# VH-VL binders against Laminin subunit gamma-3 (Lamc3), part 28

Target 1, 177 residues: Laminin subunit gamma-3 (Lamc3), of Mus musculus (Mouse) (q9r0b6r508to684)
Amino acid sequence: HIRSDFRHGAGGWQIRSMGVSKRPLQWSQSGLLLGLRGGEELSAPKKFLGDQRLSYGQPVILTLQVPPGGSPPPIQLRLEGAGLALSLRPSSLPSPQDTRQPRRVQLQFLLQETSEEAESPLPTFHFQRLLSNLTALSIWTSGQGPGHSGQVLLCEVQLTSAWPQRELAPPASWVET
Key: E = the ipSAE of ESMFold2; O = the ipSAE of ESMFold2 at other seeds; V2 = 0.75 times the mean of E and O plus 0.25 times the DockQ between their complexes.

## First folded at step 19 (VH-VL; framework fv_ivicentamab_arm2)

Design v2 (from u1 with heavy chain F50Y; at its last look DockQ between E and O 0.04; V2 from the best seeds 0.00; counts 0 for: pae E 11.4 > 2, placed apart)
Fold by ESMFold2 at other seeds, look of step 19:
Structure v2 (fold): chain C 177 residues (1-177), chain A 119 residues (1-119), chain B 110 residues (1-110)
Amino acid sequence: as target 1 above (177 residues)
Amino acid sequence: EVQLVESGGGLVQPGGSLRLSCAASGFTVSRYYMNWVRQAPGKGLEWVSYISSGGSTYYASWAKGRFTISRDNSKNTLYLQMNSLRAEDTAVYYCAREGRSWFEAFDIWGQGTLVTVSS
Amino acid sequence: AYDMTQSPSTLSASVGDRVTITCQASQSIGSWLAWYQQKPGKAPKLLIHKASSLESGVPSRFKGSGSGTEFTLTISSLQPDDFATYYCQQYYSFENVDNAFGGGTKVEIK
C-alpha cells in the first residue's frame, strides 16, 4: 500500500491550480486542512504516481477528521495518465456515526470505471492504460467557508494495491478415532 | 433512453410489509447513488434512503430499522423493503438517480408508486 | 444537521410577474443546492443544480442564486406553465438524509 499520514508535515502534497501562483498548504499535527479555493486541487507526490495497475479494482482511501456537528465536504478524486483524465466519486461510505461527536470518516474511491463521473466513462482497458502511467492524482473538495461548525482535516491517503491471494493448502490434522 | 419505473405499491394494513422495486433502463444502476424519496398526499418531498455505488446505505432517522434499501445488479433493479408500516408511511414513493457526478443532484426520477397504509 | 427551510409556503402571482422563492440551510452547504419543479400528479423535475446551473431544456427565465446558507430561485416573467410547486434540496452532506428538502413553495394563479 502507498500511504500519506501527515503526522510529520504535508508529505509532499501540494496545491495545484490552473494559475501560475503557488499557495502553501495548511497543515497541523492532526492533518491537512481541506480549505481549497475554486480551481484548486490537492496534488499527490510522486510515490502515488507511475505504474499503478495493481491498484485497478482497489480503493483509494481518504481518512478525514470531522468536527462535531459538521460533515465532510463533497470530494472528487481526479486522475490523469497516458493522455487520459477522469474523476471519481466515493464508492463506499462509512457506517453511520453520531455526528454530534468528533469522528474519523473513511471515504473509498474504487479505481474502476464504475466510479467514474464522466458522461462517457472510459472502457476498462483504457482505465487500466491510464493507471499504467499515472501522472497526477488529485483531491478536489468543496470549499469550507463561514457557517461550518469547524474544520475538516485530511488525516491519511492510502492507495491500495492488490494483494494476490496466495494458493491455500487445506488445513490438515491427524485425529485419532 | 434513461428511465426508472417503480412498482410494488398498494394497500396494506398497519404493521404490514411491502417491497418496492425500481427497474432502471439506459444506465447501469451500480454506477450511481440511487435514492428513494417519498411524498405524503398534499405534503412535500422527503428523502428516505440511498445506496452508494459501492453498496453503502443511509436512511432517514425515522426509517432506520424498518426500511432496507438494496439492489440486484443482474436485474438492474433497486429495492426498498418496508416493514412495520404505519399510517404515516402512506405516500407516493419515487426512486431517483443522483447524476453522473455526486454534484448533479437527482437528475432522473421515476413516476412513483403509491403506498397506502390504512386499517 | 443540514436542515432546509423554504419560504413562502404559497405564493399567488399573475402571468408576467417576477417571483422569488427562498431557501435557508442550517449550516453552510456551499453551492450544493438543487431546485426542483413538480406539477400535480407528476414526478419532480430538476431545474437547477449547484445553486445556479440551469439544467438543459429549462427556460432561461429561471435563475438560481446564492451560496452558503441563503439561496433564491427567481422566475423573471412568470408563464402559465410555471404554476407548480418548487422544492430546494441540499446534497452537500452524505450523512444527513433528514430534512434535506425544503417544505416547498406552491406558486398559484391569482
Scores: ipSAE 0.736, ipTM 0.862, lowest interface PAE 1.0, mean pLDDT 85
Fold by ESMFold2, look of step 19:
Structure v2 (fold): chain C 177 residues (1-177), chain A 119 residues (1-119), chain B 110 residues (1-110)
Amino acid sequence: as target 1 above (177 residues)
Amino acid sequence: EVQLVESGGGLVQPGGSLRLSCAASGFTVSRYYMNWVRQAPGKGLEWVSYISSGGSTYYASWAKGRFTISRDNSKNTLYLQMNSLRAEDTAVYYCAREGRSWFEAFDIWGQGTLVTVSS
Amino acid sequence: AYDMTQSPSTLSASVGDRVTITCQASQSIGSWLAWYQQKPGKAPKLLIHKASSLESGVPSRFKGSGSGTEFTLTISSLQPDDFATYYCQQYYSFENVDNAFGGGTKVEIK
């Protein structure tokens, strides 16, 4: 599976803006600050892109650190590929837990049609086609509130995938005389 | 039984202040996002403010600077301090609870308390 | 800004009619939309959450549908208890939001 664990830096993730002015990510060894402004999204590096058909029906898992008294903001996972664009909602939501200490939660985004926030009819097999040439994977949020500056950290992103590996055992062969 | 009861409404002159209370029973207010919503006579619902379970506060742009949401956990009570009141603030004020999980609508409402701003 | 526009503002109908109310968001709110019913002098009552999920105890003649920017509330066969005002509400984001509620639809007897 493909992973970004932010203990060693921003992992090639970047803020992508639909407006003007670029700005750098705020990073700590606990994670990336998930305080996006309107028109911004957090874009994944190339290792998450390309042919990801082996991830169909599998989750993308976000690990967040939520501040004391807070909850995760609404988050969409946005995918682009093969001339398509999709937005996904989490397949399940964590229960709020209002403690005095930061807490870690996981959000799962199932890469399947049931997770879509659909706005129009889509072609048959569109999800598989999109995953055959994934050109963008992005995290978007807009639920921060007027005074909420966002102390939610993105600690890890995992794309559940099986990649072919070199065989660890030699293939069996038959020799006939 | 889960219940919210607003109080503290009444007649006040323009420029005056009122503090509304919302007493909760059957649940602990500090475990929920709590909201104020108002409705002017004959008009629609208007979101005013919320306080998160952790105490972070948020306001509609027109309320910021004049209204303050707060709570007293020992009394299990939500408050709305309203200052510099104007005639257009005349409304029934409701408190409302969001469900415990995020992305929840307002599942419990009080009966409302009327605030009238006039001379 | 996640402005909510609701139409129609008023609707005249008879018992047994099929009634449809529309709510439009200025930006995508996913499925995070609620519908409320309010009778005069009473607090609003939650009918539907997550655009299409019926709240416990709400009659099955109420149906919510839609996602993204366009949502509908349908009452399949209007009953006398259904003459009320209905509001949609986005609960996706409160950042830079003037009002999370639609303007309301008053369903009146024809």
Scores: ipSAE 0.007, ipTM 0.469, lowest interface PAE 11.4, mean pLDDT 78
ESMFold2 (binder alone), look of step 19: mean pLDDT 91; pTM 0.936

Design v3 (from u1 with light chain N99L; at its last look DockQ between E and O 0.79; V2 from the best seeds 0.70)
Fold by ESMFold2 at other seeds, look of step 19:
Structure v3 (fold): chain C 177 residues (1-177), chain A 119 residues (1-119), chain B 110 residues (1-110)
Amino acid sequence: as target 1 above (177 residues)
Amino acid sequence: EVQLVESGGGLVQPGGSLRLSCAASGFTVSRYYMNWVRQAPGKGLEWVSFISSGGSTYYASWAKGRFTISRDNSKNTLYLQMNSLRAEDTAVYYCAREGRSWFEAFDIWGQGTLVTVSS
Amino acid sequence: AYDMTQSPSTLSASVGDRVTITCQASQSIGSWLAWYQQKPGKAPKLLIHKASSLESGVPSRFKGSGSGTEFTLTISSLQPDDFATYYCQQYYSFENVDLAFGGGTKVEIK
C-alpha cells in the first residue's frame, strides 16, 4: 500500500493551479485543510506516481474529518498518465453516522472503469495504460473561498495494491479478477 | 434506448409490506448512483434513498429502518423494500438515475408506480 | 442540514410573462442545484443542472442562476407548454439532508 499520513506534515502534497504562483498548503495536526480555490487541486507526491498497475481494480481511499453539521464536499479523483486524463467519483461512501458530531469518514475511488465520469468509450485497456505511467494523481473539491469545505480535513490518502511490494511484481496483465 | 421501468406498486393495508422493482435498460445500473423519489397525491417530490455505484446506501430519516434500497447487478434492477407501511407512505414512487458526472443531477426517471396504503 | 426551501408555492401567469422562482439552501451547496419540470401524471424532467447549465433539448427561455444558498429559475417568455410544477433539488450532499427537493412551484394560467 502507498500512504500519506498527515499527522506530522503535508507528506509532499502540493496545491496545483493553472496559474504560475503556488499557494502554500494549510496543515494541522489533524490533516490538510481542504480549502481549495477555483482551478486548484491537491497534487500527490512522486511515491503515488509511475507504474501503479497493481492498483487497478483496487481503491484509492481518502480519510476525511468532517465538522459537525457538515458533509464531505463533492470530490473528484483526477488521474493523468500515458497521455490520458480521467476523473473518478466515489464508488463507496461511509455508513451513515451521527452528523451532529465531528467524525472521520472514508471515501473510496475504485480504480476501474465503473468509477469513470465520462460515458464516451475510451481506447481498449486505457485505464491500465494510464496506470502504467501515472504522471499525476490529484484531488479536486468543490468550494469557493473559506466556506464549509474549507473546514474539512484530509487525514489520509491510501493507494491500495494487489501484491506485496517486496519482490518484483508481475505485470498487471497477470492479475486475475 | 435508456429506460427505467418501475413495478410492484398496489394497494396495501397499514403495517403491510411491498417490494418495488426498477428495471433498467440501455445502461449498466452498477455504474451509476441510483435513487428512489416519492410524491404523495397533490404534493411535492420527496427523496427517499440512494445506492452508490459501490453499493453504499443512504436514506431519508423517516425511511431509515423501514425501507431498504438494494440492487441486483445480474438483473440490472434496483429495488425498494418497504415495511411497516403507513397511510402517509401513499405516493407514486419513482426510480431515478444520477448522471455519471457529479455535475449531472437526476437525468433519467421512470414513470413511477403507485403505492396506496389504506385501512 | 442541506435542506431546500422554495417560493412561491403557486404562481399565476399569462403566456408571454416573465416568471421567476427562487430556492434557498440552509447551508452552501456551491452550484450543485438542479431544476425539474413536472406535468400532471408525468415523471419530472431535468431542465437545468449545476445551477445554470441547460439540459439538451430544453428551450433557451429557461435560465438558472445563483450559487451558495440562493438560486433562481427564470422563464423569459412563458409558453403554453410551460404551465407545470417546478422543483429545485440540491445534490451537493445526501448526508445530513431531509429536504433535498424544494416544495415546488405550480405555474398556473391566469
Scores: ipSAE 0.619, ipTM 0.818, lowest interface PAE 1.8, mean pLDDT 84
Fold by ESMFold2, look of step 19:
Structure v3 (fold): chain C 177 residues (1-177), chain A 119 residues (1-119), chain B 110 residues (1-110)
Amino acid sequence: as target 1 above (177 residues)
Amino acid sequence: EVQLVESGGGLVQPGGSLRLSCAASGFTVSRYYMNWVRQAPGKGLEWVSFISSGGSTYYASWAKGRFTISRDNSKNTLYLQMNSLRAEDTAVYYCAREGRSWFEAFDIWGQGTLVTVSS
Amino acid sequence: AYDMTQSPSTLSASVGDRVTITCQASQSIGSWLAWYQQKPGKAPKLLIHKASSLESGVPSRFKGSGSGTEFTLTISSLQPDDFATYYCQQYYSFENVDLAFGGGTKVEIK
């Protein structure tokens, strides 16, 4: 699995913006502060990028720390690769918890067509094509700025791989014409 | 045409059970968050349950333990199993789709099916 | 909890009136609020999503505004077709959503 847990820094994550201004990322040993302004995304470091075809059909897992009385904000996982772009919403949500206490929650984004926020039909193998040369993986949250989303911490990001020991040659069946 | 059609409502005695169905056409239910919403006669809308695209389920506090949301992807159909029914469960039950992005609202609703719980 | 409170519960108005319906959230929901119209015997119909985005085919006399905790639906010139019940709904949070819908506002002919 490829992982950022933020115990020793921002792990190479950066705020990416359409504008020119660069804003420093707020970090603690508990995680990255989610409190993005409009037009901003959290951009993943290079270890999450490149050929990630072995993560097809596997989740990206976000672990959040949510304050008492709050809720995870709306979040998109955004992917770019091989000239394509996709947006995903959470496919799996945590079991219900007591929201009156601070808590950790996990949101899962299945790297598969069923998680896409796009209408079908789409080109055959487009998701796997994107994953063959992933050039960006980023997290967008509700764009609320200071307030409820600014009190939620991103504690961990995990990209799950089907073949954790080493990369194997791609199966011939995935390259159909 | 995108549409939802509920069925399975009817008269049932307190303590009884019913299973509601919501048949979808024009889209694939497993790509969307799907919801049940009810409305007692003369009253407002009340959220009941949803199922995420990955199968995670949430329930209103009063429904948890008695109601179960599920779907059958091969039939493109959403279900609500209702057990231990009470008089206060009398309502029209709607299924509703969250839009293409979960940031959108409920953009497609069924016509509703009436559940009456009385002795 | 992200509980919605809606007012007034009933509103009497005449054709041509400007009417305003308000909805309050118990905690900030950003712009993740929808407005629905419901006529007797029919399912709700989505009018506005994201607080202010008008659904296609909805007349331009409907306008949504607000963010955070306070939201309004305004009908700039009430038409006979607009006598109905209106509901707001938060869709920010998937937790504690028992009261995701406001209580409704019935708009009646004066």
Scores: ipSAE 0.727, ipTM 0.865, lowest interface PAE 1.1, mean pLDDT 85
ESMFold2 (binder alone), look of step 19: mean pLDDT 90; pTM 0.930

Design v4 (from u1 with light chain N99H; at its last fold request DockQ between E and O 0.61; V2 from the best seeds 0.71)
Fold by ESMFold2, look of step 23:
Structure v4 (fold): chain C 177 residues (1-177), chain A 119 residues (1-119), chain B 110 residues (1-110)
Amino acid sequence: as target 1 above (177 residues)
Amino acid sequence: EVQLVESGGGLVQPGGSLRLSCAASGFTVSRYYMNWVRQAPGKGLEWVSFISSGGSTYYASWAKGRFTISRDNSKNTLYLQMNSLRAEDTAVYYCAREGRSWFEAFDIWGQGTLVTVSS
Amino acid sequence: AYDMTQSPSTLSASVGDRVTITCQASQSIGSWLAWYQQKPGKAPKLLIHKASSLESGVPSRFKGSGSGTEFTLTISSLQPDDFATYYCQQYYSFENVDHAFGGGTKVEIK
């Protein structure tokens, strides 16, 4: 599994806007502030990128901290790779919780075609092709506005792999074959 | 052609149970968030329950513990199991699809099935 | 809680009138608001998503506006086909199924 938990910093995550971020990411021991402005995305560091085909059919899991009375905002996971771009909707949501309490919420984005917000037909094997050379993984959220009940924090991002003990690089047999 | 067709409504005694079905055609239900919405006679729309593409379920507070949303992907069909029915559950029950993009809201609706709870 | 309140509950209007319907959210929902039209004996029909975006095939006389907690649906010149009941709906929060639809506004012939 590949993780960012933000206990010791922003973990290489950056705000991306129109390709280049100028705004520093705000973090705390509790997580990253998820309040993004229009046109902004939260982009993942290098360890999430490259050849991630072992994550096909597995989830990306976001763990959020939600204030009392608030709610997780709408969130997209955006992926770019091998000349393709996809946006994903959460496939799995947590069991219902008491919304009057502060709480942790896990959203799962299954890395499979069922999670796509596709506008047009996609090339054959497109999802696995995209994952063979992932060049961007980013998080988009709905912005905050007046009357927001508090701040939603991103506490952890996990990229799940079928072979969690392997290096991110392809196995020797894969490279040779 | 994209279509939703509800069935399974009818007359039932208080305390009884019914299972509603929503047959989908022209799309795969497991790729979408699917919803039940009800409307009591002369009243407004009331969101009852939804199931996410991955199978996570949410309910209105008054339905939790009595109603269960589910789906059968091999039959491309959404269900609502309703137990411990009460007179106030009398309504037309609609199934509705949420669009692929979160932006699209409930873009496809069935025509509804009437549930009447009376002795 | 992300409760929707809609007003008026009923209004009477004539063909050609400008009609305005208002919805208010108990907390900010950004622009994550939909408007639906429903005619008697029929299922609701989506008119507007994301507060102001017209669904394909919806006449341009329908206009949605607002963000945050206050939203309006305006029909600039009411047509015979527009006599119906209109509902707003928040779809910001998946946790808040209760009261996600406004109470409705029935637009009747004067």
Scores: ipSAE 0.813, ipTM 0.901, lowest interface PAE 0.7, mean pLDDT 86
Fold by ESMFold2 at other seeds, look of step 19:
Structure v4 (fold): chain C 177 residues (1-177), chain A 119 residues (1-119), chain B 110 residues (1-110)
Amino acid sequence: as target 1 above (177 residues)
Amino acid sequence: EVQLVESGGGLVQPGGSLRLSCAASGFTVSRYYMNWVRQAPGKGLEWVSFISSGGSTYYASWAKGRFTISRDNSKNTLYLQMNSLRAEDTAVYYCAREGRSWFEAFDIWGQGTLVTVSS
Amino acid sequence: AYDMTQSPSTLSASVGDRVTITCQASQSIGSWLAWYQQKPGKAPKLLIHKASSLESGVPSRFKGSGSGTEFTLTISSLQPDDFATYYCQQYYSFENVDHAFGGGTKVEIK
C-alpha cells in the first residue's frame, strides 16, 4: 500500500494549476484543506507514480474529515500515464452516517474500467497501460464556498496494491522456497 | 436507444410489500449511479434512493428500514423492494440514471409505474 | 441538510411572456443544480445541468443562472409547449437525499 496521512506535513502534495501561479497548500495535523479554486488540483508526490500495475482492480481510498452539517464535495480522481488520461468517479461510498456529527468519510475509486467517466468503452488494456507508467495522480474537487458548515479536510490517500501471493491462488507442487 | 422501463406496480393493502423492477437497455447499469424517484398524485418529485456504481446505497430518511434498492447486473435491472407500505407511499415510481460524470444530472428517466396503497 | 425551496408554486402566464422561477438551497451547493420539465402524465425531462448548461435539444429560450444558494430558470418568450411543471434539484451531496428536489412550479395559461 502507498499512503499519505499528512500528520507530519503536506507529504509532497502540491496544488497544480494551469495558467496561474501555484498557491501555498494549506495543511494541518488534521489534514489538507480541500478549498481548491477553479482549475486547481491536488497533485500526488512521486511515491504514487511509476509502475502501479499491482493496483489494477483495487481502490484508491480518500479519507475525509467532514464537519457537522456539511457533506463531502464532488471529487474526481484524475490519472495520467503512458500517454493516456482518465477521470474517475467514486465507485463506493461509505455506509450512511449521522451527518449532524463530525465524521470521517471514505470514498473509493476503483482502478478499473467500470469507474471511468467515459461514456464509451475504451480500448482493451488501456487502464493497465496507463498504470504501467503513471505520471500524474491528482484530486479535483468543487469549491465549497464560504459556508458555515466548515471545512472538509483530506486526511489520508491510500493507493491499494494486490500482493502476488494472494490466498485465492492454490499452491502448486513446485512452489518457491 | 437508451431506455428505462419500470414494472411491478399495482394495488396493495397497508402493511403489504411490493417489488419494483427497472429494466435498462442501451447501457450497462453497473457503470452508473441509479436512482428511484417518486411522485404522489398531484404532488412534486421526491428522491427515494440510489445505488452507486460500486453498489453503495443511500435512502431518504423516511424510506430507510422499509425500502431496499438493489440491482442484478446479469439482467441489467434495478429493483426497489418496498415493505410495510402505507397510504402515503401511493405514487408513481420512476427509475432514473445519473450521468457518468458528476457534472451531469438525471439524464434518463423511465415512464414510471403506479403503486397504490389502499384498503 | 441541503434542502431546496422553490418559488412560486404556481404562476399564470401568456404566450410570449418572460417567466422566471427561483430555487434556494439551504447551504451552498456551488453550481450542482439541475432543472427538469414535466408535462402531465409524462416523466420529467432534464433541461439544464450544472446550473446553466443547457441539455442538447433544449430550446435556447431556456436559461439557467445562479450559484451558491440562489438559482433561477428563465424562459425568455413562453411558448405553448412550455406550459408544464418545473423542478430544481441539488446533486451536490450524496449524503442528503431528503428534500433534494424543489417543490415545483406549475406554469399555467393565464
Scores: ipSAE 0.804, ipTM 0.894, lowest interface PAE 0.7, mean pLDDT 86
ESMFold2, look of step 19: ipSAE 0.807; ipTM 0.900
ESMFold2 (binder alone), look of step 19: mean pLDDT 90; pTM 0.933
ESMFold2, look of step 20: ipSAE 0.791; ipTM 0.893
ESMFold2 (binder alone), look of step 20: mean pLDDT 91; pTM 0.935
ESMFold2 at other seeds, look of step 20: ipSAE 0.790; ipTM 0.889
ESMFold2, look of step 21: ipSAE 0.805; ipTM 0.894
ESMFold2 (binder alone), look of step 21: mean pLDDT 91; pTM 0.935
ESMFold2 at other seeds, look of step 21: ipSAE 0.736; ipTM 0.862
ESMFold2, look of step 22: ipSAE 0.778; ipTM 0.883
ESMFold2 (binder alone), look of step 22: mean pLDDT 91; pTM 0.934
ESMFold2 at other seeds, look of step 22: ipSAE 0.759; ipTM 0.875
ESMFold2 (binder alone), look of step 23: mean pLDDT 91; pTM 0.939
ESMFold2 at other seeds, look of step 23: ipSAE 0.753; ipTM 0.867
ESMFold2, look of step 24: ipSAE 0.811; ipTM 0.900
ESMFold2 (binder alone), look of step 24: mean pLDDT 90; pTM 0.928
ESMFold2 at other seeds, look of step 24: ipSAE 0.803; ipTM 0.895
ESMFold2, fold request of step 25: ipSAE 0.734, 0.727, 0.722; ipTM 0.858, 0.857, 0.853
ESMFold2 (binder alone), fold request of step 25: mean pLDDT 90, 90, 90; pTM 0.931, 0.924, 0.932
ESMFold2 at other seeds, fold request of step 25: ipSAE 0.737, 0.759, 0.740; ipTM 0.860, 0.871, 0.863

Design v5 (from u1 with heavy chain S101T; at its last look DockQ between E and O 0.63; V2 from the best seeds 0.74)
Fold by ESMFold2 at other seeds, look of step 19:
Structure v5 (fold): chain C 177 residues (1-177), chain A 119 residues (1-119), chain B 110 residues (1-110)
Amino acid sequence: as target 1 above (177 residues)
Amino acid sequence: EVQLVESGGGLVQPGGSLRLSCAASGFTVSRYYMNWVRQAPGKGLEWVSFISSGGSTYYASWAKGRFTISRDNSKNTLYLQMNSLRAEDTAVYYCAREGRTWFEAFDIWGQGTLVTVSS
Amino acid sequence: AYDMTQSPSTLSASVGDRVTITCQASQSIGSWLAWYQQKPGKAPKLLIHKASSLESGVPSRFKGSGSGTEFTLTISSLQPDDFATYYCQQYYSFENVDNAFGGGTKVEIK
C-alpha cells in the first residue's frame, strides 16, 4: 500500500497548473485544503508513480473531512502513464451519514476500465500499460477558491496494492480496513 | 443506439409491493451511475435513488427502508424494489443514466412506467 | 441541504418572445446544474449541463448562465416547439437526493 496522511506535512503533494506549480498549498495536521482555482489540480509525489501494476483492479481511496452542512465536491482522479491519459470517477461512495455533523468520508476510485471517463473503447490492456509507468496521479475538482471548496479537507490518499509477497493463491492486499 | 426501457408498473393496493425493471441497450449499466426519478400526476420531478458504478446506493429520505435499488449486470438491467407502498407513491417512474464524462447530468432517460397505488 | 427553488411556476409567452427561467440553490453548487425540457406525455430531455454547456442537438436559442447559487435559462426567441415544462437540477452533492430538482416552470402559449 502507498499512503499520504498529511500529519507531518504536505507529503510532497503540489498544486499544479499548466505543468508548473507556483502557488503554495495549504495544509494542516488534519489534511490539505481541497480548494482549487480553475486549471489547477493536486499532483501526487513520486512514491505514487512508476510501476503500479499491482494496483490494477484495486482502489485509490481518498479520505475527506467534510464540515457540517457541506458535501464532498465532484472529484476526478487523473492518471498519466506510458503515453496514455485517463480520468476516473468514484466507483464506490461512503455509506450515508448525517450531513448535519462534521464527518469523514471515503471515495474509492477503482483502477479498472469500469471507472474510466473515456468515451472511446480501448484495448483491454491499456490500463495495465498506463500503470506500468505511471508518470502522474492528480486530483481535480471544480471548486472555486479556498472559501468554498477549501472547507473540505483531504485527509488521506491511499493507493491499494495486491497482497505483497504473494504465494499460492494469496488474498488481495487490504490495508486500512 | 442507447436506450432505457422501464417495465413492471401497474395498479397495487396500499401496503403492497412492486418491482420495476429498466432494461438498458447500447451501453453497459455497470459503467455508469444509474438513477430512478419519479413524477406524480401533474407534479414535478423527484429524484428517488441512485446506484454508483461500484454498487454504492443512495435514496431520498422518504424512500429509505421501503425502496431498494439494484442491478443485474448479466441482464444489463436496473431494478427498483418498492415495498410498503402508499397512495403518495403514485407516479410515473423513470430510469436515467448519468453521463460518463465530467458532464455528470442525466443524459439518457427511459419512457417511464406508471405505478398507481389505490384501493 | 442542497435544495433547488425554481421560478416562475408558470409563464405565458408568444412565439418570438425572450423568456427567462431562474433557479436558486440553498448552498453553492458551483456550476453543477442541469436544465431539462419535458413535453406532455414524454420523458425529460437534457438541455444544458454544467450550467451553460448546451447538449448536442439543442437549438442555440437556449442559453444557460449562472454559478454558485443563482442560475438562469434563457430562450432568446421562443419557438412553437419550446412550449414545455423546464426543470433545473443540482448534481453537485451525491449525499443530497432530496429536493435536487426545481419545482418546474411551465411555458404556455399566450
Scores: ipSAE 0.778, ipTM 0.882, lowest interface PAE 0.8, mean pLDDT 85
Fold by ESMFold2, look of step 19:
Structure v5 (fold): chain C 177 residues (1-177), chain A 119 residues (1-119), chain B 110 residues (1-110)
Amino acid sequence: as target 1 above (177 residues)
Amino acid sequence: EVQLVESGGGLVQPGGSLRLSCAASGFTVSRYYMNWVRQAPGKGLEWVSFISSGGSTYYASWAKGRFTISRDNSKNTLYLQMNSLRAEDTAVYYCAREGRTWFEAFDIWGQGTLVTVSS
Amino acid sequence: AYDMTQSPSTLSASVGDRVTITCQASQSIGSWLAWYQQKPGKAPKLLIHKASSLESGVPSRFKGSGSGTEFTLTISSLQPDDFATYYCQQYYSFENVDNAFGGGTKVEIK
């Protein structure tokens, strides 16, 4: 699994924007602030990039801290790689919680064609090809409008891997029970 | 051709149960967020429940514990199980597809099926 | 809570009139607002998504505007086909299903 939990800094995450002056990411040990301006995205560090084909069919999991009275904003996961670009919608949503309380919630983005926001004809194996040379992984959100009780924080990003290279336990044929 | 067709409505006594079906054609239900919306006679629209593409479910507060949204992907069909029915549940029930992007809102609606709860 | 309120409840107008319908959200929903048209005995039809984007095939006389908590639907020159009931809907918060639709505005022949 590849993970950013932000306990020891912004983890190499940066604000990416279109032609605007570069501004620093707002970071705390509680998480990254999701109050993005128009045209901005949170861009992942290199450990999330490169050959990530082992994550095909697995989720990217975002953990958020949501203030009382607020709600997770609309969020897209945006991927670029091998000359392709895709946007994903959350496939799985958190179990319902009391929205009057501060809470942690997880959004899951399945790295599979069923999570894509478009059904237009696309090249065969395009998702796998994109993941063979992932050059950007970004989080876009509609931001937080005026009148929210507080700020929504990004507390963790996890990229899940399907197959560990090796199991720690021996095969069952070597052990009597 | 993309369409939704509801069925399973009818007359039922208070305290009874009904299961509504919504058959989809021209698209795959499991790739979309799917919704139930109701409308009492002469009244406005009321969002009842939805199911995400990954199967996560949400309900209006008055429906929790009485209504259950589900789907059967092999039949490309959405369901609403309604239990402990009351007179105020009398309404036309629509199923609706949320568009592929969050931007598109409810882009496809069925014709609706009438549920009448009366003695 | 992300509750929608809509006004007026009923509006009388003539063909050719400009009509304006208003929705207010109890908290900011950004631009995540839809408008639907419904005729008697028919299912609702999506008219505008994302506050101001017309659905394919919707006449350009329909215009949505606003963001945050205040939204309007304007019909610049009312046609006979436009006598219907109109609803707004928030789709910003997946956690808040209750009161997501406005109460509706019936546009009637004067």
Scores: ipSAE 0.779, ipTM 0.882, lowest interface PAE 0.8, mean pLDDT 85
ESMFold2 (binder alone), look of step 19: mean pLDDT 91; pTM 0.938

